# Designs tried in a protein design chat: VHH binders against Phosphopantothenate--cysteine ligase 2. Part 42

Target 1, 323 residues: Phosphopantothenate--cysteine ligase 2, of Oryza sativa subsp. japonica (Rice) (q0j7n5)
Amino acid sequence: MAADPTTGGGEAESFFRAAPPLRDQDRVAGDLADFVARHSGSGGGGRLAGVVCVTSGGTTVPLEQRCVRYIDNFSSGQRGAASTEYFLKAGYAVIFIYRRGSKQPYCRFLPEDSFLDLFELGEESDIQVPESHAAVVKTAIRNYRKAIDEGLLLKLPFTTIFEYLQLLQMVGTAMNCLGRQGMFYLAAAVSDFYVPWESMAKHKIESASGPLNMQLNQVPKMLFILRKQWAPSAFCVSFKLETDPDILLQKAEAALRKYGMNVVVANELANYKDVVVMVTSNGRTTVRRPSKEDDVEEQLIDLLVEMHSEHIMQLNQDVHKLT
Short names: E, the ipSAE of ESMFold2; O, the ipSAE of OpenDDE; V2, 0.75 times the mean of E and O plus 0.25 times the DockQ between their complexes.

## First folded at step 18 (VHH; framework vhh_lunsekimig_d3)

Design ctl (from bb1 with Y32S W100S W105S; at its last look DockQ between E and O 0.32; V2 from the best seeds 0.00; counts 0 for: pae E 7.2 > 2)
Fold by ESMFold2, look of step 18:
Structure ctl (fold): chain B 323 residues (1-323), chain A 119 residues (1-119)
Amino acid sequence: as target 1 above (323 residues)
Amino acid sequence: EVQLVESGGGVVQPGGSLRLSCAASGFTFDRSVLYWYRQAAGIERELIASIFREKTTKYVDSVKGRFTISRDNSENTMYLQMNSLRAEDTGLYYCATPYSKEGKSEDYWGQGTLVTVSS
């Protein structure tokens, strides 16, 4: 008998049942519960501040249970890290679900190959930062410490598609109590296909004569499940990246309607740092950075915060009378 | 405890101006949505303006262009500049801030400040 297509929870349950356990599940659940309680308004104030889940970096699909090889959806995590900084500046609390080793908030200026270039030895071999970098480093430290000390940033790492989707489910479920206060900013490069754990080779796949044939299952459409089941009142933002500008906006508009997204941010690969197009049910808005020294994310986040504030205001039944 | 205290109401001639203030305490002011409501005699309160952060402002059509909502986060105070006042603007003006619990909205209210536009 055929499954009921309207019960997407069945596909998600099958995926999660087959997934290997999340390594630190109890600690993550505890940290997440504490974070959500701090920002839910029952603990010392009824403020309607935005809370956003930002996803960042790319997932891997392991090919062996004792994994040596994997399929990677590469993303540096630059967009997610930069956006987190701007959400925090706008007063949001941020849950940052990120690929291990990807760009981190407040650390985007750090060199990858020559980290030691940020330091010099002073008198008696004291470690110090050269004058040329001192202001940037001080600002980064101050902003990071403020975010952590005020309980505004929770960081949850992943590597595999299994870890990513388990974390997303935990966060989506936990944020449901926030209602319209919650936002999802889904910038991670998420795999569309995976190897089910039980069908996966246990050890390194040996090379031999002839082709390697593998069957990959589709990852369940978790964006639909998030929107319909885990956090239906949240403000949801997703991303579309294409190399062909002629089809980009059509695909973004289709995704908006198919999943009921509030915003789909459309990017061309050729200029994604310079310009994005925000696609909504009310039309399109182009966002451009003023110069190469600026982040396109600054204006993008400002506009998203404005749109989300309107979404939050719909808690008042009379708000539709305002323009 | 959340407290909202309105001031600046009074009697004014048609076409005149008033500036209402709402002093706030007991919550994180700079991250809150704030509202102005008004209530004419015998009528339910009506939402007339909202502000979120410094730049997200909205108005009901009957006051748009005449009233301006603003806020000063350093003083935890919201304002309503009311210009070109009309007799139908007479009423009790309340500030409010919404409170969300488990996705349900409810409001904290001030005591109101009376605005009378004579004749």
Scores: ipSAE 0.013, ipTM 0.587, lowest interface PAE 7.2, mean pLDDT 82
Fold by OpenDDE, look of step 18:
Structure ctl (fold): chain B 323 residues (1-323), chain A 119 residues (1-119)
Amino acid sequence: as target 1 above (323 residues)
Amino acid sequence: EVQLVESGGGVVQPGGSLRLSCAASGFTFDRSVLYWYRQAAGIERELIASIFREKTTKYVDSVKGRFTISRDNSENTMYLQMNSLRAEDTGLYYCATPYSKEGKSEDYWGQGTLVTVSS
């Protein structure tokens, strides 16, 4: 029985009502409002190509309210981080919703486990960067600072499925005023199932009580709500990751129709860095990185930017048909 | 402040050509979508051409093959080359760019330039 799309709104509302409040919600709301206002043309700043919300990393599903244990949807955040860089390069402002601890824009080439190796102490106890890392670090700092200083990058961290969806709702709602100039690039790995907060154990579940039986509920289909309610005019890109290549494209096409996405990027776990398939209503486009030194995201984002441009241009034709 | 100033309108005979210009200021020109609209007497304003970046152009069918929209980013100027003009092309031509104000996306408009095609 195809879940009645009309029931999705009620489920979503119930979800948000039952969820723990977002930490620093007021601050986030303020920052978001300021960010969108700056890029909505009112602030005298140069018109950007658009504003894109990039989601990155994976969500956790807490098993306890005082969380010790959780179910993780693992994602390194590589896709989102890389894509953010290319969106910025393309002239977008970026709202980066990211998993804490996941990859960050302009940090992809920096050591993960040996952060201190980037630094040395000079004779006067000054902090220095070894020559071997100086160029990479310099470039990273330059790009990152530029994005931040120019107000082009807003970073919003999450850990749990609750936080992620709350942030997505906030950003979706805030970006609605941008109309077709808004874009969503949803590259986060989002849990399909969760433990409702109200039914969740408060404390660490003890093993002495025997086997653990836990039922997980389905996460409401928030993408549909994003497309229908929060930001209906925005250009929306989602990702489908499968381990089985035989079902990947079919699932991507289904997702495209089900949620009303403009683009579904299909990728296999085995080669997601090398090749992706863009699925649209018009067909399929395969994108391959030219070399191991290149990012598949570069070409992907170029294509998406073009598509988004077309999306923006169509707006004025529709307005004239409605009058 | 966003400013758009159209120029180049005038009286031309059927089959003639005109080139319209739109001088833009107050926004990042090279990143903006730009539009040409026209309004004939007694008719609602209609979108006739759009340009995004340097390569992406769109035209309504009535002007396709006759009109060419282009831009010079170095001069912050958009152009509309109009060839093979017809009487039905008569109207006030407007340059526009989308602008979001107070949570609504609206187009900013110039004052327009009048194009009259008459025998």
Scores: ipSAE 0.018, ipTM 0.451, lowest interface PAE 5.2, mean pLDDT 88
ESMFold2 (binder alone), look of step 18: mean pLDDT 79; pTM 0.775

## First folded at step 19 (VHH; framework vhh_lunsekimig_d3)

Design dd1 (from cc6 with D30S; at its last fold request DockQ between E and O 0.80; V2 from the best seeds 0.84)
Fold by ESMFold2, fold request of step 21:
Structure dd1 (fold): chain B 323 residues (1-323), chain A 119 residues (1-119)
Amino acid sequence: as target 1 above (323 residues)
Amino acid sequence: EVQLVESGGGVVQPGGSLRLSCAASGFTFSRYVLYWYRQAAGIERELIASIFREKTTKYVDSVKGRFTISRDNSENTMYLQMNSLRAEDTGLYYCATPYWKEGKWEDVWGQGTLVTVSS
């Protein structure tokens, strides 16, 4: 401990110290340690292309310790779920940190309102899938079972900003041993503000008590800590979403420099399914889906995999500067 | 309060067999990857075998075919069956597992059990 100083951001250390315990922490840690160990020796020798942590969905900020109400930073999880499918296709192992109830890999076709419409009772009450859905469901099951049974997909659920950041810390530090083989694909919509646990109301805030005044603290800048302390060798991708296209690319460029990201993916809220702009130190690349039937994530992931492969194989010329 | 305790070491003749045990407590044993390491005099510890939660295994080439790692999740115990022992296998044997505590990953180690292979 004396050789390794505590995390550089005092606000980050304070955040974790004050946060409620992560649910099922020991089981989650075990699953994660096992997953990372399973993949830590795999290189680009025609086996595993890499290991990626994908974050997906949106965080909540609870307003009470016995929470009834919360502030929601909504995201359907479409970007993360679709991207996970393409990373798996590209030969990655995926750690999928996701909001409970958000879109899931291989299940994006499911009805919004009625899950039971997907099933029928057959003869003698056997459960079956109607002909209209059979081919799609069979493909989803096959792909999902393959990913799980081959140990290529680990799913870690969250709901609150506390759970999200606790999982990100655990995964970020665990993936450090993967070095350049690790990627972070940080597509989750993460709250910028929160109510500290110790200052939070214990019980339901009464609506009849008149106006509600609350002070929200800023969430610590965990992307900086991830890049500088937890997994400095990893290839890191973050997202910037804006409603105002006039400032989008400027803000993405600023985020690239501020956090030392390898790529910042810029997208506008109005068309985020159709087009994104990848911002790197080498410039900007626009990615558009060919049609509404296609996923923009397919080409995006292809390009990121290529960039990550170059990151892994980077020529060791800079070693001479350090020696 | 994670704890690992090795046992079963001793003196054995070349070509003989020995079974090591690693008793574990303080964590959800069935979810964790577990390791055996060995350390010969004057050299660094060497990872020799790993067992994952689904009981698949990995071995270093020098022990493959001679050593078998296994686990009993109901007894929270890992084993190392060592067959066809050689003088080169002499050393201190440790079990280990990665563990998450207070924002850090740290390996947890036992105290080791000594294996001596001699005539």
Scores: ipSAE 0.789, ipTM 0.931, lowest interface PAE 0.7, mean pLDDT 87
Fold by OpenDDE, fold request of step 21:
Structure dd1 (fold): chain B 323 residues (1-323), chain A 119 residues (1-119)
Amino acid sequence: as target 1 above (323 residues)
Amino acid sequence: EVQLVESGGGVVQPGGSLRLSCAASGFTFSRYVLYWYRQAAGIERELIASIFREKTTKYVDSVKGRFTISRDNSENTMYLQMNSLRAEDTGLYYCATPYWKEGKWEDVWGQGTLVTVSS
């Protein structure tokens, strides 16, 4: 029985109704509204290529309302962080929805284990960056500050599946006014299953009580809603990650059709840094990292920017046909 | 509850000046973009000025050089300094901000303040 697309809306509404309130919702809303408003008029002669929402990192599923334990849908955030840099370079304003603790734009060079390893004390007890890292650090700081100072980067953090989807809804609907100039680059690893908030244990589940038996519900598929309701005119890119290469492309194609994505980027867990396959209605394009020093995201984003440009231009043709 | 309250409207002669105020409450004022709208009789409401978080501003051409939008975040108040007023500036002036509530974006409006430019 094909799930009635009308049932998807009800499930989503139920999800949001039952979800805990978004932390700092008012602040987030203000920041987001300001950001979108600043970049909404640039469609005519302005330097702005568009506005892209990049999602990055993985979602957690709390097992308790006062969360001590959670299920992690792990993602380092490498894809989203790298892609954000390239979108900014391409002249986009970026709304970066990211997992707390995941990789950040222009910070990919930072050590994972020790921030202090990047620094040395000079003879006068001044903080110094080793010469070997100075150029990279300098460039990173410059680019990051530029993006922030120019108001081109908005960062919105999440931790839980609830927060992620709440942010996506908020951003999706906010960006609707941008029409075809809006893009979604959905690179976050989103949990497929979750514990409903109302059924969730309030406190830490005690291990002394025996085995944990817990039922997880399916997370509502919000991609379809994003495409059909929140931002129908936006260019949408999603990712499909599989561990089994044999099913990857088929699933990507299915996702493209099912959710109405413009592009589904298919990648394998084993080599997602090296190779991705862009799946569209027109076919498949394989993108490979040229060298270990390069980011596969550079070429990927170049292609997506081109596609998005075409997407924007189609609007102009339709308006001219009506006039 | 999010509230915006306009004040400062009145009757002024052409070439005169007025300063409108918009007092805000119920939200983190400093984080929001704020707008001034006006509505002349029989005409649709028009956006005339915007002020962003970083206090950058945008104006429609009809008010550029004459009107100045500003904000005081410490007082949760937005202002519109109107100079060189013209008859065509007559109307109800509204302050507004987008607001997220119950899963949707809505504009919050004040009650408006009347500006009458008449000789």
Scores: ipSAE 0.912, ipTM 0.967, lowest interface PAE 0.4, mean pLDDT 93
ESMFold2, look of step 19: ipSAE 0.764; ipTM 0.920
ESMFold2 (binder alone), look of step 19: mean pLDDT 81; pTM 0.800
OpenDDE, look of step 19: ipSAE 0.897; ipTM 0.961
ESMFold2, fold request of step 21: ipSAE 0.782, 0.773; ipTM 0.926, 0.919
ESMFold2 (binder alone), fold request of step 21: mean pLDDT 81, 81, 81; pTM 0.801, 0.797, 0.797
OpenDDE, fold request of step 21: ipSAE 0.911, 0.911; ipTM 0.967, 0.967

Design dd2 (from cc6 with V60A; at its last fold request DockQ between E and O 0.79; V2 from the best seeds 0.84)
Fold by ESMFold2, fold request of step 21:
Structure dd2 (fold): chain B 323 residues (1-323), chain A 119 residues (1-119)
Amino acid sequence: as target 1 above (323 residues)
Amino acid sequence: EVQLVESGGGVVQPGGSLRLSCAASGFTFDRYVLYWYRQAAGIERELIASIFREKTTKYADSVKGRFTISRDNSENTMYLQMNSLRAEDTGLYYCATPYWKEGKWEDVWGQGTLVTVSS
């Protein structure tokens, strides 16, 4: 049943109805339900600073059902991976929705093309890490295993726009029970257009037929649905990336109002690792890393955690005023 | 289809014990959090115990120390061992799990098994 087109709800429902089934859906749903339940309710409030859904990397738009070609929305996943590390350090539980092959928490410095450089064979054919990498690899393993073993990090991979939005729906609706203790940190680069599954070619599109003509539909406005329907009480952070600095802040402020975001993080493609601008209803805050050896995400996450803490406390104040 | 079936309810005297079972099918049992709820007449349903995929547990204060939740993933079965039963433990006992279907999270419930504590 279609909702009012101006809200985007009916188009979102139609999108999900037509999408291919999510790979491993039952296992993913079980893991997610267990994770959210573990961190919800009064038992979680005294132990955690919050629960955050971080999205990371970029989506693909497949051109064939048995996909050989796709449109890619490029992102290394640096923002999401680094931010996840800092959220975990701040006492959050993290649901990490990530593009397969993108940068991972605690592994951001792994070389893409030189993975085997991290390993060598020892005297008895044991797998070992060269001394040049030993300290960083040991630290990465320790931090990662701690996060997993303490039930604080859940990783959910995607490749396609379909998988991404299906996971976002599942996580968004699951986190509704967390109320104001939930945060969304939507750093993934998400396609604006897609090829509907039912109209998609089944097999490889042959190039010998001349020019390729293909109709792309607009992806439904899922940020609006997330904020209005799935998790309306959550603290929501989105990102705006532009190559043109003259229009960046105007577009970030427009997105803040249009989608009802608590924060829009604005960054330029040329320097997004060095500086970001947090845009809120109270104004703008520039965050700049002290040196190229530092992560801009450290101070960014510190500020977001403080703002989220205030968001949580505001509900408590409203309840006290009513009673 | 997803199903939960409770069993093991009955009549016991105060101070007695019962063991409830919840047989599950139709989903990846070992990945899901599982719940026991109870409902006394005229009262809202109360969550009394939870067991997570790694078998950690949570209990309501009203049953802590007296009830033990457990799971056997090889048998797709969850249990509730109830000791030191009191009159206020009388009610219908339900098992439940959250389930994702058609874009929504909804709890799946069993039919309930009646526990009566009377002298």
Scores: ipSAE 0.791, ipTM 0.928, lowest interface PAE 0.7, mean pLDDT 87
Fold by OpenDDE, fold request of step 21:
Structure dd2 (fold): chain B 323 residues (1-323), chain A 119 residues (1-119)
Amino acid sequence: as target 1 above (323 residues)
Amino acid sequence: EVQLVESGGGVVQPGGSLRLSCAASGFTFDRYVLYWYRQAAGIERELIASIFREKTTKYADSVKGRFTISRDNSENTMYLQMNSLRAEDTGLYYCATPYWKEGKWEDVWGQGTLVTVSS
């Protein structure tokens, strides 16, 4: 029985109704509204290529309301972080929805285990960056500060599946006013299953009680809602990650059709840094990293920027046909 | 509850000046973009000025060079300094901000303050 697309809306509403309140919702809303407003109307003569929402990292599924334990849909955030840098370079304003603790734009060079490894103390006890890292650090700082100072980067953190989807809804609907100038680059690893908040244990589940028997519900598919309701005119890119290469492209194609994405980027867990396949209604394009020193995201974003540009131009043609 | 309250309207002669205030409450004021709108009789509401979080501003061409929007985050108050007022500036002036409530974006409006420019 094909799930009635009308049932999807009800499920989503139920999800949001039952979800815990978004932490710092008012602040987030203010920041977001300000950001979108600042970058609205730049479509005529302005330097702005568009506004893109990049989602990055993985969502957690709390097992307790007072969360001690959770199920992690793991993602390092590498894709989103790298892509954000390239979108900024391409002249986009970026709303970066990211998992707390995941990789950040312009911070990919930072050590994973020790922040202090990047620093040395000089003879006068001044903080120094080793010469070997100085250029990279300098460039990173420069780019990051530029993005922030120019108001081109808004960072919105999440941890849980609830927060992620709440932010996506908020951003999706906020960006609707941008029409075709809006883009979604949905690179976050989103949990497929979750524990409903109302049924969730309030406190830490005790191990002494025996084996944990828990039913997880399916997370409502919000991509369709994003495309159909929140931001119908936006250019939407989603990712499909599989461990099995044999089903990857088929699933990507199915996702494209099912959710109405403009592009589905298919990648395998084993080589997602090296190669991705862009799936569109027009076909497939394989993107490969030229070298280990390069980011596959550079070429990917170049292609997406071109596609988005075309997407924006189509609007102008339709307006001219009506006039 | 989010509230915006305009004040400072009145009757002024052409070429005169007024300063409008918008007192805000119920939200994190310093994070929000704020707007001044005006509505003349029989005319659609017009956005005339915007002030962003970083205190950058935008103006409609109709008021550019004459009006100045500002904000005092410590007082949760937005201002509109109106100079060189013209008859065409007559109308109800509203402050507004977008607000997220119950899964939707809505604009919050004040009650408005009347500005009458008449000789």
Scores: ipSAE 0.912, ipTM 0.967, lowest interface PAE 0.4, mean pLDDT 93
ESMFold2, look of step 19: ipSAE 0.780; ipTM 0.927
ESMFold2 (binder alone), look of step 19: mean pLDDT 80; pTM 0.786
OpenDDE, look of step 19: ipSAE 0.895; ipTM 0.960
ESMFold2, fold request of step 21: ipSAE 0.780, 0.790; ipTM 0.926, 0.930
ESMFold2 (binder alone), fold request of step 21: mean pLDDT 80, 80, 80; pTM 0.786, 0.785, 0.786
OpenDDE, fold request of step 21: ipSAE 0.911, 0.911; ipTM 0.967, 0.967

Design dd3 (from cc6 with D30S A96V; at its last read DockQ between E and O 0.80; V2 from the best seeds 0.83)
Fold by OpenDDE, fold request of step 21:
Structure dd3 (fold): chain B 323 residues (1-323), chain A 119 residues (1-119)
Amino acid sequence: as target 1 above (323 residues)
Amino acid sequence: EVQLVESGGGVVQPGGSLRLSCAASGFTFSRYVLYWYRQAAGIERELIASIFREKTTKYVDSVKGRFTISRDNSENTMYLQMNSLRAEDTGLYYCVTPYWKEGKWEDVWGQGTLVTVSS
């Protein structure tokens, strides 16, 4: 039975209605609106290649409203962080929707657990960076500050599946005015199932002598809604991660068709840093990391930027045909 | 509730000056982009000036060099300094901001303030 596309909208609406309010919604909305407005209309003569929303990291599924326990989707945020750097390099403005605590752009090479090891106190109690780390830190700071100071990077944090989808809705709808200049790079590991907020235990679930029986509901097909309703003209890239290589490409192709993505990037958990397969309506393209010192995302983003450029140009041809 | 309240409109002679104010409430003012729109009689509303969070500004050509949009985040107030006013500047001036409400974006409009440029 082909899932009635009309049912998907209702499910999504119900989801958002039932979800807890987004933390700092007003601030997020302001920042987002400002960001999108600043980058709106720059397509004619400006240096901006486009605006891309990059999602990164994994979503948690709270088991309690006052959350102590949750189900976490595995994602370090490496993909999104790296990709954000390359999009910025390619001349995009980036809205970075990221999991709190996940990898950040320009911080990928910085120690996560030993942040203080990057610093030493000098004789005058000045904070210093050891020479061995100075170059990396300097580069990171320079690039990050540049992106921020130039207003090219907006960071929007999430933790839960609710927050993620709320942000995606806000960003998706905000970016609609950008038309084909908008891009979505959806690299976040999003939970397929969740506990509805209204049915969720309010407090910490107590330990019991028996098993915990819990039913998870399917997360609404928000990717489809993004493509059909929120930002229909945007170029959309999603990721399919599988542990079983035998089903990966088939699933990616299915996802491409099902959700109407422009590109589905297929990757295996075991080697996602080394190789990805871009799946489009025109076929498959394998992207391999040249060396362990390189990022597979560099080549991936180069290809996607080209594809997005083509996507933008198609609009200009259609407008010229109508005049 | 998000509110925008314009003031400062009035009657002025050609070549004169006015300063409009927009008092904002109900949202984090400093985070939002703000707009001045105007509507002349029988004409559609037009965007004339924008001010972003970082206080960068944009103007339509018809007001460039004459109008200055500014904001005071401490007072939650946006301003429009209008110099060298012309008859064609006559209209209702609106303060506008985008706002997220109930799962959708909407523009919030003030009630407007009337500017009349007449000899």
Scores: ipSAE 0.913, ipTM 0.967, lowest interface PAE 0.4, mean pLDDT 93
Fold by ESMFold2, fold request of step 21:
Structure dd3 (fold): chain B 323 residues (1-323), chain A 119 residues (1-119)
Amino acid sequence: as target 1 above (323 residues)
Amino acid sequence: EVQLVESGGGVVQPGGSLRLSCAASGFTFSRYVLYWYRQAAGIERELIASIFREKTTKYVDSVKGRFTISRDNSENTMYLQMNSLRAEDTGLYYCVTPYWKEGKWEDVWGQGTLVTVSS
């Protein structure tokens, strides 16, 4: 039986056709088109190390069209936010696809519950930052403003699995023109199942005396589509998180092969802030933070940037040398 | 429906000036990068100028210093001011923007406006 190169995308096409409209789609598309064009080849602005799409936080699966309840695939967004800071430091432009309300780049120091504690009322009712936090806040503002003003950071919010995948499709296909300079850093916690929009209850599901039965469909294999169709030349990094260390690395290696990733970053839930293992076709590399005051993302990003640079420069040469 | 309509073409003597306009509709104009392309007889379309949403610009060397791209977001209009025109500037001039539709990025093109620089 001959393979049909388009059959792998039919399920994905059906998913998007049936999905609700992306909120503010035209404005998002314009911002994205402008951002990608700014960082594409155009006469001499080629000092950029690359362009990376970072996904961050977790998706929801709504249970009603006028949603009151949802299934949440939780992630704080710490990995994505920290990594974005290090990618920007390394000279990347970053498209940050993030869950609304998750941790944000340069804002990881902010109080979780008591945001107003960051401010005080001074003389004449002037608003100011307490001296104990002034240096950290000034640095964060400066770094954030530089990233935005220089057009190096584009933030695209999502809440639902529909929004996430719609944004990923838009970004993935837009970044195809960047070729090998594009990277995907897919750290978001993405649902594997969803309720199809057309079969979803319209209003709040009322309580019943007894169990609620639900049927969920599988989310299409988007990592494969991204890797094969949307941005085939890009450097792709995905994540595998497990509670069971006995199966972690074998699942990471399986994901590497199954989806054609360049790197799968393996994490245990118990120590993911301290240690990660980078799994590639060439083997495994363990990355540990030097101390509890450091981010594991610093060294992780440094290594990924090195690997991405090799991807840009050496891959074409290796094809010619193999024959 | 997304539309781009060029105007302002005509016949001009060498050394003269001309201003082209591109009226846009059907999308959030202020958010999009816009381009001018030109096509001389027997040659493929050439990108000559780009303008980004914050109004920074890029030009090919052959027009740098002679052409100025600009935009008026309140009127959804992009312009190309062409000075010191030369015979090699003769051709059809198009405005272009990328657009997202049905899961694909497609370039939207205007109909073109003809610029003729007479000998």
Scores: ipSAE 0.792, ipTM 0.931, lowest interface PAE 0.7, mean pLDDT 87
ESMFold2, look of step 19: ipSAE 0.765; ipTM 0.922
ESMFold2 (binder alone), look of step 19: mean pLDDT 83; pTM 0.816
OpenDDE, look of step 19: ipSAE 0.899; ipTM 0.962
ESMFold2, fold request of step 21: ipSAE 0.777, 0.788; ipTM 0.926, 0.929
ESMFold2 (binder alone), fold request of step 21: mean pLDDT 82, 82, 82; pTM 0.814, 0.815, 0.812
OpenDDE, fold request of step 21: ipSAE 0.912, 0.913; ipTM 0.967, 0.967
ESMFold2, last read: ipSAE 0.773, 0.770, 0.779; ipTM 0.923, 0.920, 0.926
ESMFold2 (binder alone), last read: mean pLDDT 82, 82, 82; pTM 0.814, 0.814, 0.814
OpenDDE, last read: ipSAE 0.910, 0.911, 0.911; ipTM 0.967, 0.967, 0.967

